# Designs tried in a protein design chat: VH-VL binders against p38371. Part 1

Scores and structures below are computed, not measured.

Target 1, 215 residues: p38371
Amino acid sequence: CNFEQPETNCFVQESPSWAVKYDVVDSPKDANGDECTTTAPLVELMGVYKYVNPETGAAQLALRPATLASRAIADTTTTSADQTSLGSLDTEPKDHGFCHANDFAPAFVNVAASDTAAANTIRYEFTNVRVYSAAVAPGTQFTGELKYTSNGCTSSYVMRAVWPPAPCDTASTEPAENCGVGSGLNPEFAVVCQPTSATGTTGYCVPAGDIPSFK
Structure headers, positions and changes below count from the first letter of each chain, unless a header shows other numbers; antibody chains are not in Kabat numbers.
ipSAE, averaged over its two directions, is called F for ESMFold2-Fast, E for ESMFold2 and O for OpenDDE. V2 adds 0.75 times the mean of E and O to 0.25 times the DockQ between the complexes of E and O.
[cut] stands for letters that were removed.

## First folded at step 1 (VH-VL)

Design b01 (framework fv_bebtelovimab)
Fold by ESMFold2-Fast, scan of step 1:
Structure b01 (fold): chain C 215 residues (1-215), chain A 121 residues (1-121), chain B 109 residues (1-109)
Amino acid sequence: as target 1 above (215 residues)
Amino acid sequence: QITLKESGPTLVKPTQTLTLTCTFSGFSLSTSGVGVGWLRQPPGKALEWLALIYWNDDKRYSPSLKSRLTISKDTSKNQVVLKMTNIDPVDTATYYCAHRRYSSGWYFDYWGQGTLVTVSS
Amino acid sequence: QSALTQPASVSGSPGQSITISCTATSSDVGAYNYVSWYQQHPGKAPKLMIFEVSNRPSGISNRFSGSKSGNTASLTISGLQAEDEADYYCSSYTSSSTVFGGGTKLTVL
């Protein structure tokens, strides 16, 4: 790929991995409106890709959650296309340097029942996705909303994402290992280490504030 | 459009301080996300990164050489200066300055022609 | 120490394809998409050929391509031409610095 994108002002850093954090807005509820326990991950990696129609210049944004990609091994009914959410993308930044992406198709996997678990459909529905594409940080942070369904539990989140996916450890006193200087991220980005589990310390550097997340 | 050129002494004596200047055109070090780095290559050896300075005056140094290196910029002159103290014959190398854009990844996309610095008595 | 390892040399004939490997001993290199490749002709400055694993700068021939699997990145040059004869260096960001491989001398026979 070309590191200069002369046919669009909405630059997006394409990568099989971005680090994405989900902050709950509406807690998990089942179809009857009762509380349930299945939630989106605290943090995960996500594939982010941009496609431009060379004839029309129309752009599309593709998001592929690592949770769906990893569960695909146990699912013979969905393809990589089903596990990838594809939406439209602005060709020019709008207000305050954001490129909006809309009309995302759901991404999902159908996990068949096993000896240890019932059948389960995991579904991601993205809305209001906005990629920050200003000169200071073109196409390396985005935000949006997620409606997540798994085990019949539906919950909603604000997602905030950053590239590159820098691994981190909240227990480390070394700045490079805890989202500080030397981590590989822009030193002006406001980032914080988000563990992958509630009981662990290792995870990924994610935006600390609203996008664009700067110090 | 983007060009860089190294300048400085071609011969330096051991224990002296080496001062190298990078003069550039086609970009500004006041532009957010822009940086200029210094690299070197001893004759017949591999490339080694030395130091980097960003638009916001943030500085990075090779850990093994940090105590000997100082990088600075003069944005009005379009110049970046590298100083290396206590120079030794093993510091004989071709020195390069190079442009990078932080948000586009960790690589150097435009390089100066290089300047050979020989350290001898 | 735990830097990037490249073969010292590779060779091929005009029209063939060759691959140069770049292996990191640490997971830091594998976790970041900052693998770059540089071409250097004798007496010349390095030229960026590939950045962020597989991306090609404007003006670089599509005969050059990059890939990565785990902690090993690869540069592939297809349709070898005499002018491809040069030293090739891989580079990657680690948690503390930008590091370069030892370089690979490509000979076109």
Scores: ipSAE 0.000, ipTM 0.422, lowest interface PAE 16.8, mean pLDDT 83

Design b02 (framework fv_bebtelovimab)
Fold by ESMFold2-Fast, scan of step 1:
Structure b02 (fold): chain C 215 residues (1-215), chain A 123 residues (1-123), chain B 109 residues (1-109)
Amino acid sequence: as target 1 above (215 residues)
Amino acid sequence: QITLKESGPTLVKPTQTLTLTCTFSGFSLSTYGVGVGWLRQPPGKALEWLALIYWDDDKRYSPSLKSRLTISKDTSKNQVVLKMTNIDPVDTATYYCAHRGYYDSSGYTFDYWGQGTLVTVSS
Amino acid sequence: QSALTQPASVSGSPGQSITISCTATSSDVGSYNYVSWYQQHPGKAPKLMIFDVSKRPSGISNRFSGSKSGNTASLTISGLQAEDEADYYCSSYTSRSTVFGGGTKLTVL
């Protein structure tokens, strides 16, 4: 009585760079529960990759923060694998077009002490990652949560990400330079320019609202 | 499978320190992503979250009560301890400890709870 | 005081459907998909019914469903049964804490 339909698979746009925005959920606290100041970046680039076991069809999602990749030069104890968080991934979309990714291993670097700074471990722990994989935007937006630890400060965030990574400048009146027409992003996406620092204007185009973020 | 049970004094005097112990089974607090939290409910009132401790010893506290709260774990004994200083009659409540599971079971909430222990603060 | 507003009470008859709302007083709560619902019978600990707005833990009946529109999350109970009579609490994350609504008493008439 049931008719079998062709398999639909979770598509994820693989790229060494996606633009990821972090919005704070729980402010930084140290191991004693006291407030401290080290936070995750306001925005960063992130490598996003999908692996599929060809015999079983089981899928995995890999996330590699640019912050970890850039600090790796000062680290002799971790590898590229340690700097990449690998989790499972649904083989087909569920719940409103989302592909869920779970059981991520932590990604981290052990930054050696310098003349001016103490040694530091930077750790990313991802949970509840969901890639929007519907026909109108296949595998080009995702959301999830981040637990970030650096300088003994742990904080948590909602992350929202978009592909392609588009540089932007909030001070520019040119649409292509401020997440508008010509920026390289799908024109139906609702995006805003997120500076990399609180006082600067240069950053990356990021989702303006909850995923999927559309106009 | 997963069970939790609160223990501690049922009657405490104002200004004392309240110490509550959560003893659990069916999971390990060394398992990635797992946490144990404390919550309370004054008679006839809403639930209030107090504190949370994760597998990696990361600790979170209610902002309004942070200065009075200390949460700790003993992974080998399967116990989580909450201490609340300078106790007041307004702290009279049923105190619960609860398991925080991973996304596929509970998302970012509490999926298994202890029975609760009523703590009365009176002179 | 909670940042989430629920009606104090709701009532229905066996076999009917009822809906309980949970409205965030700030957009921080409403913009996140971290809404959960708990059922509490008198003298008992709360039981998780819904998490992540609309998802059911193993063993929870399909009669319970969750949704969200704007800053308002809703719990819907269909095919109402006498054992559904309980207090229901919504909960969500904010930037500084886990918050709970004031609770809704469901009466099955």
Scores: ipSAE 0.005, ipTM 0.429, lowest interface PAE 16.9, mean pLDDT 83

Design b03 (framework fv_bebtelovimab)
Fold by ESMFold2-Fast, scan of step 1:
Structure b03 (fold): chain C 215 residues (1-215), chain A 123 residues (1-123), chain B 109 residues (1-109)
Amino acid sequence: as target 1 above (215 residues)
Amino acid sequence: QITLKESGPTLVKPTQTLTLTCTFSGFSLTTSGVGVGWLRQPPGKALEWLALIYWDDSKRYSPSLKSRLTISKDTSKNQVVLKMTNIDPVDTATYYCAHSRYYGSGSYPFDYWGQGTLVTVSS
Amino acid sequence: QSALTQPASVSGSPGQSITISCTATSSDIGGYNYVSWYQQHPGKAPKLMIFEVTNRPSGISNRFSGSKSGNTASLTISGLQAEDEADYYCSSYAGSNTVFGGGTKLTVL
């Protein structure tokens, strides 16, 4: 045989950046069950990587949130491995083109106390992650759930992610700047601009609907 | 060794349906990441993509020709068949079938091609 | 639908470098991240030279390189040889649609 095949039948676009949107399921609560205000980002970039053991063929999916990567600069106690959530990955698609990833280790950083802020652990726990690997969009959209803890507040989310990460502006009428044609995204994808803040207009293009998100 | 060979009629009359068969060896169209496409090239003109069928039986068609095209596979015979309805003299071209595969970044380039078969449409 | 524009012809002499451009005529082709280049000698089937803008298949000479800037992808052939004389086609795949450029005839003088 003189041709190369993919390492597994579950395709994942490896990239230091995917755009990920979080939609709240359970609002933030502290350890006493009382409401608090610290939430996951509205949108962020995330590193996505696939590892395949060449001897066994077993596959793993690695997710590295940009929030953890940026806060790692102030953390002397965690490593890149702690800031990356590693789970298993199916070697073949199930459920109409989905590859499931399970058993994710938590990803976290321990931010040291400063003159202006108390010590804080930011923790990501991913579950029920599914990468859409069908031929029409091979490994360029995924969904899952996130349990997010920061400043003692725990909240949960549905996450939906797309590659490539495309910057956008909700105030722009130019299609290329508002997740339309010319943005770099597959034109068949149903995407919408998600600002990084509640008061701003600039952000990233994210899936508009359930994965797979198509027009 | 990946090989592909086109077969079918060399002369077709206007309004008929053209049926072309691609017979291949050296790979299986059940292998994840593999596809087979059809392309054509009128004499002295540019290449034009027509259709693609993937290992999972997903199909893609040229938007301008979609209503006229049907692509199917027979994995037991290692064949891919293209049917084009309502043939016209402008459809005169060399027709190629080609192997494609996923390279890990979302594309399916055509890395091995058949020799091509010239189809002339004339009354 | 979107088209890819190539110059009809380009020429060079042995040992020189030449560049062939491939430009979007509209924004319908999302970003050109899936640009491939094919070489075709007269009467022969096309041969894949470059895929995903910059990647070279095994067995393809490093004299062939790909790049992109803005909405233009480029194929550069260095150390030009007589056997490089052929038609060159760019192609883009954006998921549901695969489009080819009009082709460029390379003449080696």
Scores: ipSAE 0.058, ipTM 0.642, lowest interface PAE 6.9, mean pLDDT 87

Design b04 (framework fv_bebtelovimab)
Fold by ESMFold2-Fast, scan of step 1:
Structure b04 (fold): chain C 215 residues (1-215), chain A 122 residues (1-122), chain B 109 residues (1-109)
Amino acid sequence: as target 1 above (215 residues)
Amino acid sequence: QITLKESGPTLVKPTQTLTLTCTFSGFSLSTRGVGVGWLRQPPGKALEWLALIYWDDDKRYSPSLKSRLTISKDTSKNQVVLKMTNIDPVDTATYYCARLKGYSYGYWFDPWGQGTLVTVSS
Amino acid sequence: QSALTQPASVSGSPGQSITISCTATSSDVGGYDYVSWYQQHPGKAPKLMIFDVSNRPSGISNRFSGSKSGNTASLTISGLQAEDEADYYCSSYTSSYTVFGGGTKLTVL
């Protein structure tokens, strides 16, 4: 039920996929301060990993957005390390059960120009990442901030993430297919289905409120 | 509309502690995602980053100077204070404070204060 | 030596284009899409000209452009004017701190 991490008390559920929702704080602006249209995804999957130095006990958190992983096929200049944001991680939870992760290196891909598209850099900058590591939900929800840049548009977001990633459909009346009982999520978590597009109904279950998100 | 201004002593003696204050207007350090940094430039030399502080009191220091530097903020007064201990003549420089643009640690600054020249006398 | 290397000086005539390079020499330097460029006139504070390799802040002339190829970021100034004579500094994010290049003095002949 509960997953433990050796060497530190800041527990993080390691997984190639968590579901992450982005809520806009600052709408996209270009370098001239004018509005533009390229935004971060409404929801995406994200790899989450914890590394601990076995001699010192120092911990690091790694975040790998699926958007960067998928665009890697079109990029010959960045590596998987560039597409992963690595930051420090507290070894003990702070007030209210949160482990803070700080000083993330940016994660990015450089997509080369093609016959039909200009060159584009997609960039994720994470700050103020906090993993909820209290006993009732050890390392299975986190929040943070994202500065996202793509097509010359920069925007900022609050992110809220949950493990496990559960696919969902807002059009389904079956609870298991709409973030309810049988979906694979802890039934005490307050979650809602977030479609991947504004016009579609399929997406992923994401936290419904501020972390920690409980019913 | 955003402005920053540095203040502090213009002359200090070796081994003393230098205290510099940045007073700003047009933004608040209680605003999520906002930061203020300190930078310096010795006469005729390159720019050097010293320290950053964010709205949540998270701090970053230049690795070569971190043992000598303390940065703090008073959000109610719109001030950020930098202290540098054991001052040396090589610390003679124009000191700048600047608003961090962006959410990551210290990759660009806009706008900058006018700067204050600090001379360390021997 | 330093994490970011710039030529000490560059020169051009009015109306020409010049390019200033900024090359990363340290493996600990962060993504080069976070390169910024600052202009500094004598006795004045630095002014942000370019951020994130190629983006211009509001009010900066489109004569200034940034680019990157491999480990080298470049600032290009087209239609060179006398008022462009200044020191130019590149800067980048590393894993834990901000680093500046040594600066390039641009002389307009």
Scores: ipSAE 0.000, ipTM 0.435, lowest interface PAE 15.4, mean pLDDT 83

Design b05 (framework fv_bebtelovimab)
Fold by ESMFold2-Fast, scan of step 1:
Structure b05 (fold): chain C 215 residues (1-215), chain A 124 residues (1-124), chain B 109 residues (1-109)
Amino acid sequence: as target 1 above (215 residues)
Amino acid sequence: QITLKESGPTLVKPTQTLTLTCTFSGFSLSTSGMGVGWLRQPPGKALEWLALIYWNDDRRYSPSLKSRLTISKDTSKNQVVLKMTNIDPVDTATYYCAHSPYYDFWSGYSFDYWGQGTLVTVSS
Amino acid sequence: QSALTQPASVSGSPGQSITISCTATSSDVGRYNYVSWYQQHPGKAPKLMIFEVSKRPSGISNRFSGSKSGNTASLTISGLQAEDEADYYCSSYTSSNYVFGGGTKLTVL
């Protein structure tokens, strides 16, 4: 399609919630290299925010996983800052309409021991994050990599994210409830409903393919 | 108890830079989860949010005004400063600073304690 | 476009219940708990009455309650009293912008 305005800056749709899907690259292993079972969520909501230093013009991207926010209730040692991963962000789009974000600090919570579970640290390490910032979809899709550690298991993932986060139900025949017409997403986006559990049907609409994900 | 108080000039001429200071007590901007924002209200009109700064130097600005606004903090003095450049008569308003706690992803911002407000008149 | 719409005025008599609506074009109001309500008496700073759609700050009377249905949030004041006469503003954080409604003037008859 035709674009009347050239891309001028890296745009990011700031929101307390984006829908993020994780696809496994390296299966969970413990410190000895043995298989273990704790994985990242299939899908979760994530806060996405952009900071700009008014004196220098330098930009930063902040990512806050909902899993860390929800587990913070059992944590007396970390802060909201520790639960948020802050990295750099390009001021202008680079190759193929992407704004790259790098040098993310880890985000984590220290979950206290309970009668039913041992103490646990949940840690997110983001790398190679790229926000698609072209006129056709400015700052509403991103991709990157995640190294996830929980219960001594470390695994890695490709993450693909979209705004707005649309709840969905794979059992629904209503298009608006299953990532179709009326769901709130751009109708040109290629999206699919990702349940939050293997046995359930409810979840969030997520990108169906590589970013940028279009029909 | 959380208290905030605005200070700055009450009369400013067009094209000047307006500098307002919020001095607070009962919390510190070195404490995780604490934030301070600035809002304004022209006489007889609706409230308008201007800017917000959190303990971690996370700064947010109203999209329509961000080119004119700078928010900064001095944690040792318990102060937050707002600067607005190229002031105009339409900027005449009561300016408020307010405390904004960081809750979580599911809830938006809210301002739970407010200063008394300071009326800034812009006239030539 | 994503401006929050409130009625300009509402009125009631002592002891009645009144409801003030706040309607957004953004679907975020229906999906998330972004809505806050503020009370403002003439010449005074706003006071937070409701946050996260339905939660009350410490010291706020349970006569004030908040709810939402779809993209419309509502503030309900039960057992209306003379001191409730004020301007009421809704607010929401959507699309990286903290927005306020135009305000509703409550008159107690």
Scores: ipSAE 0.000, ipTM 0.435, lowest interface PAE 15.0, mean pLDDT 84

Design b06 (framework fv_bebtelovimab)
Fold by ESMFold2-Fast, scan of step 1:
Structure b06 (fold): chain C 215 residues (1-215), chain A 121 residues (1-121), chain B 109 residues (1-109)
Amino acid sequence: as target 1 above (215 residues)
Amino acid sequence: QITLKESGPTLVKPTQTLTLTCTFSGFSLSTSGVAVGWLRQPPGKALEWLALIYWDDDKRYSPSLKSRLTISKDTSKNQVVLKMTNIDPVDTATYYCAHTYRYGDYAFDIWGQGTLVTVSS
Amino acid sequence: QSALTQPASVSGSPGQSITISCTATSSDVGTYNYVSWYQQHPGKAPKLMIFDVTNRPSGISNRFSGSKSGNTASLTISGLQAEDEADYYCSSYTGSSTWFGGGTKLTVL
């Protein structure tokens, strides 16, 4: 396989799983501008893939949220392609080591009604995605913005992501279980355990600050 | 470090209700996008999907078995329970619980070891 | 009620390549990219090798590759090793249920 120096190219660590944290910018509102309760996850895993057109050399970044992938089992109308958001990707890093990805198509599922839930469309719209691809952390952190719609509620977020995904428990004093030494993450990364629920302690290690997030 | 383990009776009589428990560690079934499914494999035969429960308590069942199946979760105990009513000798199989998250659409990435359930009178 | 057909057995020598087919009687394999492949050693639980037709989970060797053409999905294993000897199952999502193939026994001679 061809391998190039990561520092001089927009290298992205391809993986079916990156850990992504969403921080709210605009709280959920329905079509009338009234508050509603459906939000994006506090944290989720996300597939991150880089495609290069062999004929043109053009690069693309694909983002597939675990929420959409999981709900696809109930969807009879969308394909894996609809559930993956595909955008362009720079071939060379811009200022400060960032590779920009733009023009993302929306990713969505049409979840059929079940015994426990009404039919629902879940939609992700990504903008201003930037992958940090400098020597100290090539292609293992990214940031961007998300517009999330579910149950007729639309909300906006800043997303910050890190690879590899590392499970964690905020109640653990063991460093390996709380985003420290032995967790699998680069020890220079500034990471914090983000529980998957407001009342629980288990979740995933996510960037603690703005990308690039270092100690 | 995701692990799942099935438990329940190894021998069941026809017409009884089979109750199987999946106990897991290394993930939370409160995590958005996570689901746990049940599958089975009769001796020497193909795998069959039975049921699935999502983190938000949404439930999916095999259409041919739906009237006999109930899936539930206890997030505080890290457990998923499957109940199958009116058990029959043809239900003899190794039963598996399995995690799905990152691999989409009935793609189960981590499986329990399985528990053999024999149905005989 | 889709059926998935796999050959009962396939064999190869160490270092060779083999291909296992999975053919649907409906257009589900051709319509949806929801094809998975599992490896199962005797007495053990299945292991996910391929999902969404071509994608490999983390930790799966690039010797394993998937493809599809029409209603037939294929798993190709290159550079055969003794540890590859196992049963292989294909699976396809039809929008309302998941179906599994009958399984293929791979023998590495």
Scores: ipSAE 0.057, ipTM 0.635, lowest interface PAE 6.0, mean pLDDT 85

Design b07 (framework fv_bebtelovimab)
Fold by ESMFold2-Fast, scan of step 1:
Parts: structure tokens; C-alpha cells; sequence
Structure b07 (fold): chain C 215 residues (1-215), chain A 124 residues (1-124), chain B 109 residues (1-109)
């Protein structure tokens, strides 16, 4: 694990999994501007990694959505690099404890056509990513914006993410299973269980409010 | 707690269409990365994969059986349906539906929860 | 026609180690990297034992381990126990879909 970087003050908790919630800003539209139904997931896991150039101290942030990783099993045309969005990252926190990440390359998979389904490209475009890196909660929450395209439908979202990725069940009365004491999250974080589906109760603990999300 | 259960006819005649339904609970097939598959096993023989449907309605079929198979989902009922046309005595098998979670970050999960199976006998 | 080949049977005594191989044919260009192993007791549904070549699901004994060399994947069971007697199937995800091996019957002598 790469939790300390001697050449940067923007600490990011590196992990193959963070829990990310997407809240819709613009509903799905196709290329003609007509309504369509394909949306980003309500919540998903995401790999988060930081790279630092040892000669210059320049930093980069890498985001790898679980949706792309899981669909990649059926995709022979994209690599793990295509499924990972790489952007720049500040070397020191700016206003209010945030490290800004910008200039992300798109992450995507190309799902081949079958005899029953058309070819489908699933594409993630991240912008305005900001990692909260203040001393009271270094590098364990971030926010940003997502433009999501799948089945020709494009929609946009605000994303809010937290580490560690704690599974949860809104139907459970046990605090550890519903984002409370024992869940593994910092007890000062304001978090809520986000089910993975509109009709289910199981999901992941996600920030309850704007980043930084504290009680 | 993830559970799946197969249902459909236990006896079918050659040339008919076999329709099997998988009813599940404990997960949603609207969840990104989730898929449900159908597999079969003739008595005393090996497992054979038949079809797979992903949360985004993407579908995959066994190449040798592709012309005979149709897989579909009804997310409101938590069901996945498999249809196999022109059945033959060689299609006699226990049919399973199974949950599969695609990998997160870098880990592929395989078929991690299975139904109990339903024996379908094809005879004249 | 693509296939995964397993030996029909393997046997061992309690406390010993056994290995079951799973070899991909050259006719399949798919990614034999994504190998899973399943255990099946008579009359029961299969149980996932190993995924992505060498990873164990929670609750699976560390006596079960997986590896891969070239186009051959292997399942090794150490400290063999009577309850390990079962059929074992390998599986791989390819661009043309999911393949299963022919299965190996493990007999604990």
C-alpha cells in the first residue's frame, strides 16, 4: 500500500476499492436529445491509486470503476489501462483542504455485439475531482463529476466517495451492518447505506452529504 | 442472503420448446457488474454452460447451442428466463441457474451462488 | 471447437496432496487467465472453490490452492480428507463464453 509520499503533501488512501455514490444531475439522453433509460449504477466500488514522478514530484490520480472491470471479462479490445482513468493531482492541498485532480482521460470498455444485442461502449469521463486531504481525515473522501455513456445514453452525476468500502444492509438493526459503530468507517464521518438497487436493501456505506461529510 | 430457484416442466417431449424460470432474492440484476447464468448437467456427465445475462441486458450464449437458446430477464419479478427450442432426448439434464459477480478492481468471482437445480427429462 | 481437458479421475490417501490439471486447447484464443474451480458432491449443486486462478472465496479451506502455468491450470488439495471426495470442475471465461472442463472424480482411498 502507498499511503505516504515523501515528495507530496496530498495524501490519498490507495485501495482497490472505495465506495462511490452517483447522484443524477442530467437524466439520460441519446444523441438526438431524446429520453433513454440506461443510467450509471446507484453505487459501485472503485479502485483509487496515486502515482508520483520521483524526479519532479508531479502526482497523478487513477480511478478504475468496478463496472468497467467486471465488463472487461467479455471485452477483448480494451486493456486495464483503458478501463482506468488517469488524471493530474495537486502536490499540496489548496483551498479548504482539497487536492484537485484534473485532465482525466476517459475510461471505457467495448462490449462486442452478439446475435441478440448490439455492440455497447461503456464510458466514464471524470471532471472536477477533489480529494479531501486535511489532517483530520487525510485522503479518505473525495467528490467529483461523472459523464456516463452506455447503450447510446449519456447522463451526468455528482459522485461522492469514501474509504473503506463497507458493505451494509438498510434492513439490519445491527449498527455494524448499517454504517454505524463497527462498520470500519471513521465514526465522525456522516455516512448512510446506499443499496445497489432501488428495490433492494444491501449496498455500501457512502457519504451522506457534501465532501467532507462529517457528523 | 442470495438464493436462486429453478422452475419449469420436469417432463417434455422431443421437438417442443423448454422454458425454465430462475427466481432469485438477495440481489438485484440492476446492480452494476452482476450477471445470472444457466448451466446444465446430464446424469453422470460434465457441467455445461448455456447462457449468461448481465445487468445491462447484454447476453452471451454457448456457441454450440446458440441457435436454440434465448435468455431474458424481468427485473420487476426478480426472474431470468431461458428458452431452448427443438428439444431432444440428449437435452435430458439437471438445469441450474447461478449468480455471478464480475470482478471489482481486478478480481473475477465466478459462479458463487447456485440454485438447487431442476431435472428435465426429455422422452417421447 | 474449444475445450478444457481434465483427467477423468485422481486418487489419494488421507493426509496426502493431490493435483488436478485443466488444459486449454489451442483452438480457443480466449483468456484462459480467468480460471475457476468447482467442487460437486453427489446430488448437490456445484460449490465455487477457487476463482481467478488462485483466489479463495471466504470460507474455503486453505488446503485448496490454485495455480497456472502456460495453458494449464492446476487445483492442489493438501492434507487430503474424506470429505474432499467429490467431482471437481475447472472453468474459464473466454471471448466466446464460459467453458467447463470434463470433470475429475477424486477418490479418497
Amino acid sequence: as target 1 above (215 residues)
Amino acid sequence: QITLKESGPTLVKPTQTLTLTCTFSGFSLSTSGVSVGWLRQPPGKALEWLALIFWDDDKRYSPSLKSRLTISKDTSKNQVVLKMTNIDPVDTATYYCAHRLGYSSSWYKGFDYWGQGTLVTVSS
Amino acid sequence: QSALTQPASVSGSPGQSITISCTATSSDVGGYKYVSWYQQHPGKAPKLMIFEVSNRPSGISNRFSGSKSGNTASLTISGLQAEDEADYYCSSYTSSGTLFGGGTKLTVL
Scores: ipSAE 0.000, ipTM 0.438, lowest interface PAE 14.9, mean pLDDT 83

Design b08 (framework fv_bebtelovimab)
Fold by ESMFold2-Fast, scan of step 1:
Structure b08 (fold): chain C 215 residues (1-215), chain A 121 residues (1-121), chain B 109 residues (1-109)
Amino acid sequence: as target 1 above (215 residues)
Amino acid sequence: QITLKESGPTLVKPTQTLTLTCTFSGFSLSTHGVGVGWLRQPPGKALEWLALIYWDDDTRYSPSLKSRLTISKDTSKNQVVLKMTNIDPVDTATYYCAHSGRWLQYYFDYWGQGTLVTVSS
Amino acid sequence: QSALTQPASVSGSPGQSITISCTATSSDVGGYNFVSWYQQHPGKAPKLMIFDVSNRPSGISNRFSGSKSGNTASLTISGLQAEDEADYYCSSYSSSNTVFGGGTKLTVL
């Protein structure tokens, strides 16, 4: 007997938006090693896409930060390809359900000088990206490292990401609006609302713990 | 259950190289996300982190001691080895190896019993 | 050098709550997103009590809790018991370095 069975390959939920949280590892420093203030966002949306070469079967993972996409309007020198980081992707999960993605090219925008601001290059360098692709949560959480440079300040982060992107408000008493029941996320996921600013309450639901992040 | 045990010389002379071995059981250092670190504690003083090696051979070292330290692993023997060059009396301490069960983890959940190393002429 | 400052000693009576602070003395360690706490009894290896600011490992009593405000992390022990008498160390990861506080000796009166 023949049955249709799911592929046992590295599945990644493709979407123009995943919610990504950055936790600082190395605080911002300039080229002289002095402290500076420009940081990666507390949370942002990120495009996540998988490409497969039909002749070779080789897979690639593409990450496109919303911060780069939004600054592209002021950039006359970069393209959508420069604003997207492409890396390799395993075709089969390794131990513990993770698909490794490596060798990412930098993603960046060159923001031209304006009347109010000097010219600036914003650069994302991703390393050690791991997509959780086990049957209990197929391709809907990932983790990795980010090296972020902007205004001459370089800082590094652990990133943790989840799909779908669920907007939230830490001031809301409605569970659906604060990463609880009805938010659109898998109820087994351990998630928390991360505001987009240190002083605000609105943001996105992000993983509360290590990937895979479960209750 | 996860267990770790340190071994090596208990008395070393200044300027020599100290070699310590951590032998472990209950986990594999080929497992995704797993690492083993070395820490030390001089008598009556605070803990100090020295080095860590992950399942994928990625290594991390204390910045102040990096030039003196080498960490390596032998996954077939379930061992992690730390070498410290140009040893000095101020290096007298109890040395611990410890398990890190999560990639990018910055804490240690299981520890060896420790081995006291005295540096004296 | 990046350093974490803890009080040298704290004391309390059985049944009370005590809090031990851990404050960054350098801006390099000011993020405190990766704070852990260890308990150490004399002559023994450290035991992990709290990780990532407020998370407890399995088997650790809920009398132990962690929190963070700005550059100060805190370990709170409620319902203080004689067996809690030990040295407590905070630890943080920042600027590619794992640093430990100087330790706090807890005395249960």
Scores: ipSAE 0.006, ipTM 0.471, lowest interface PAE 12.7, mean pLDDT 84

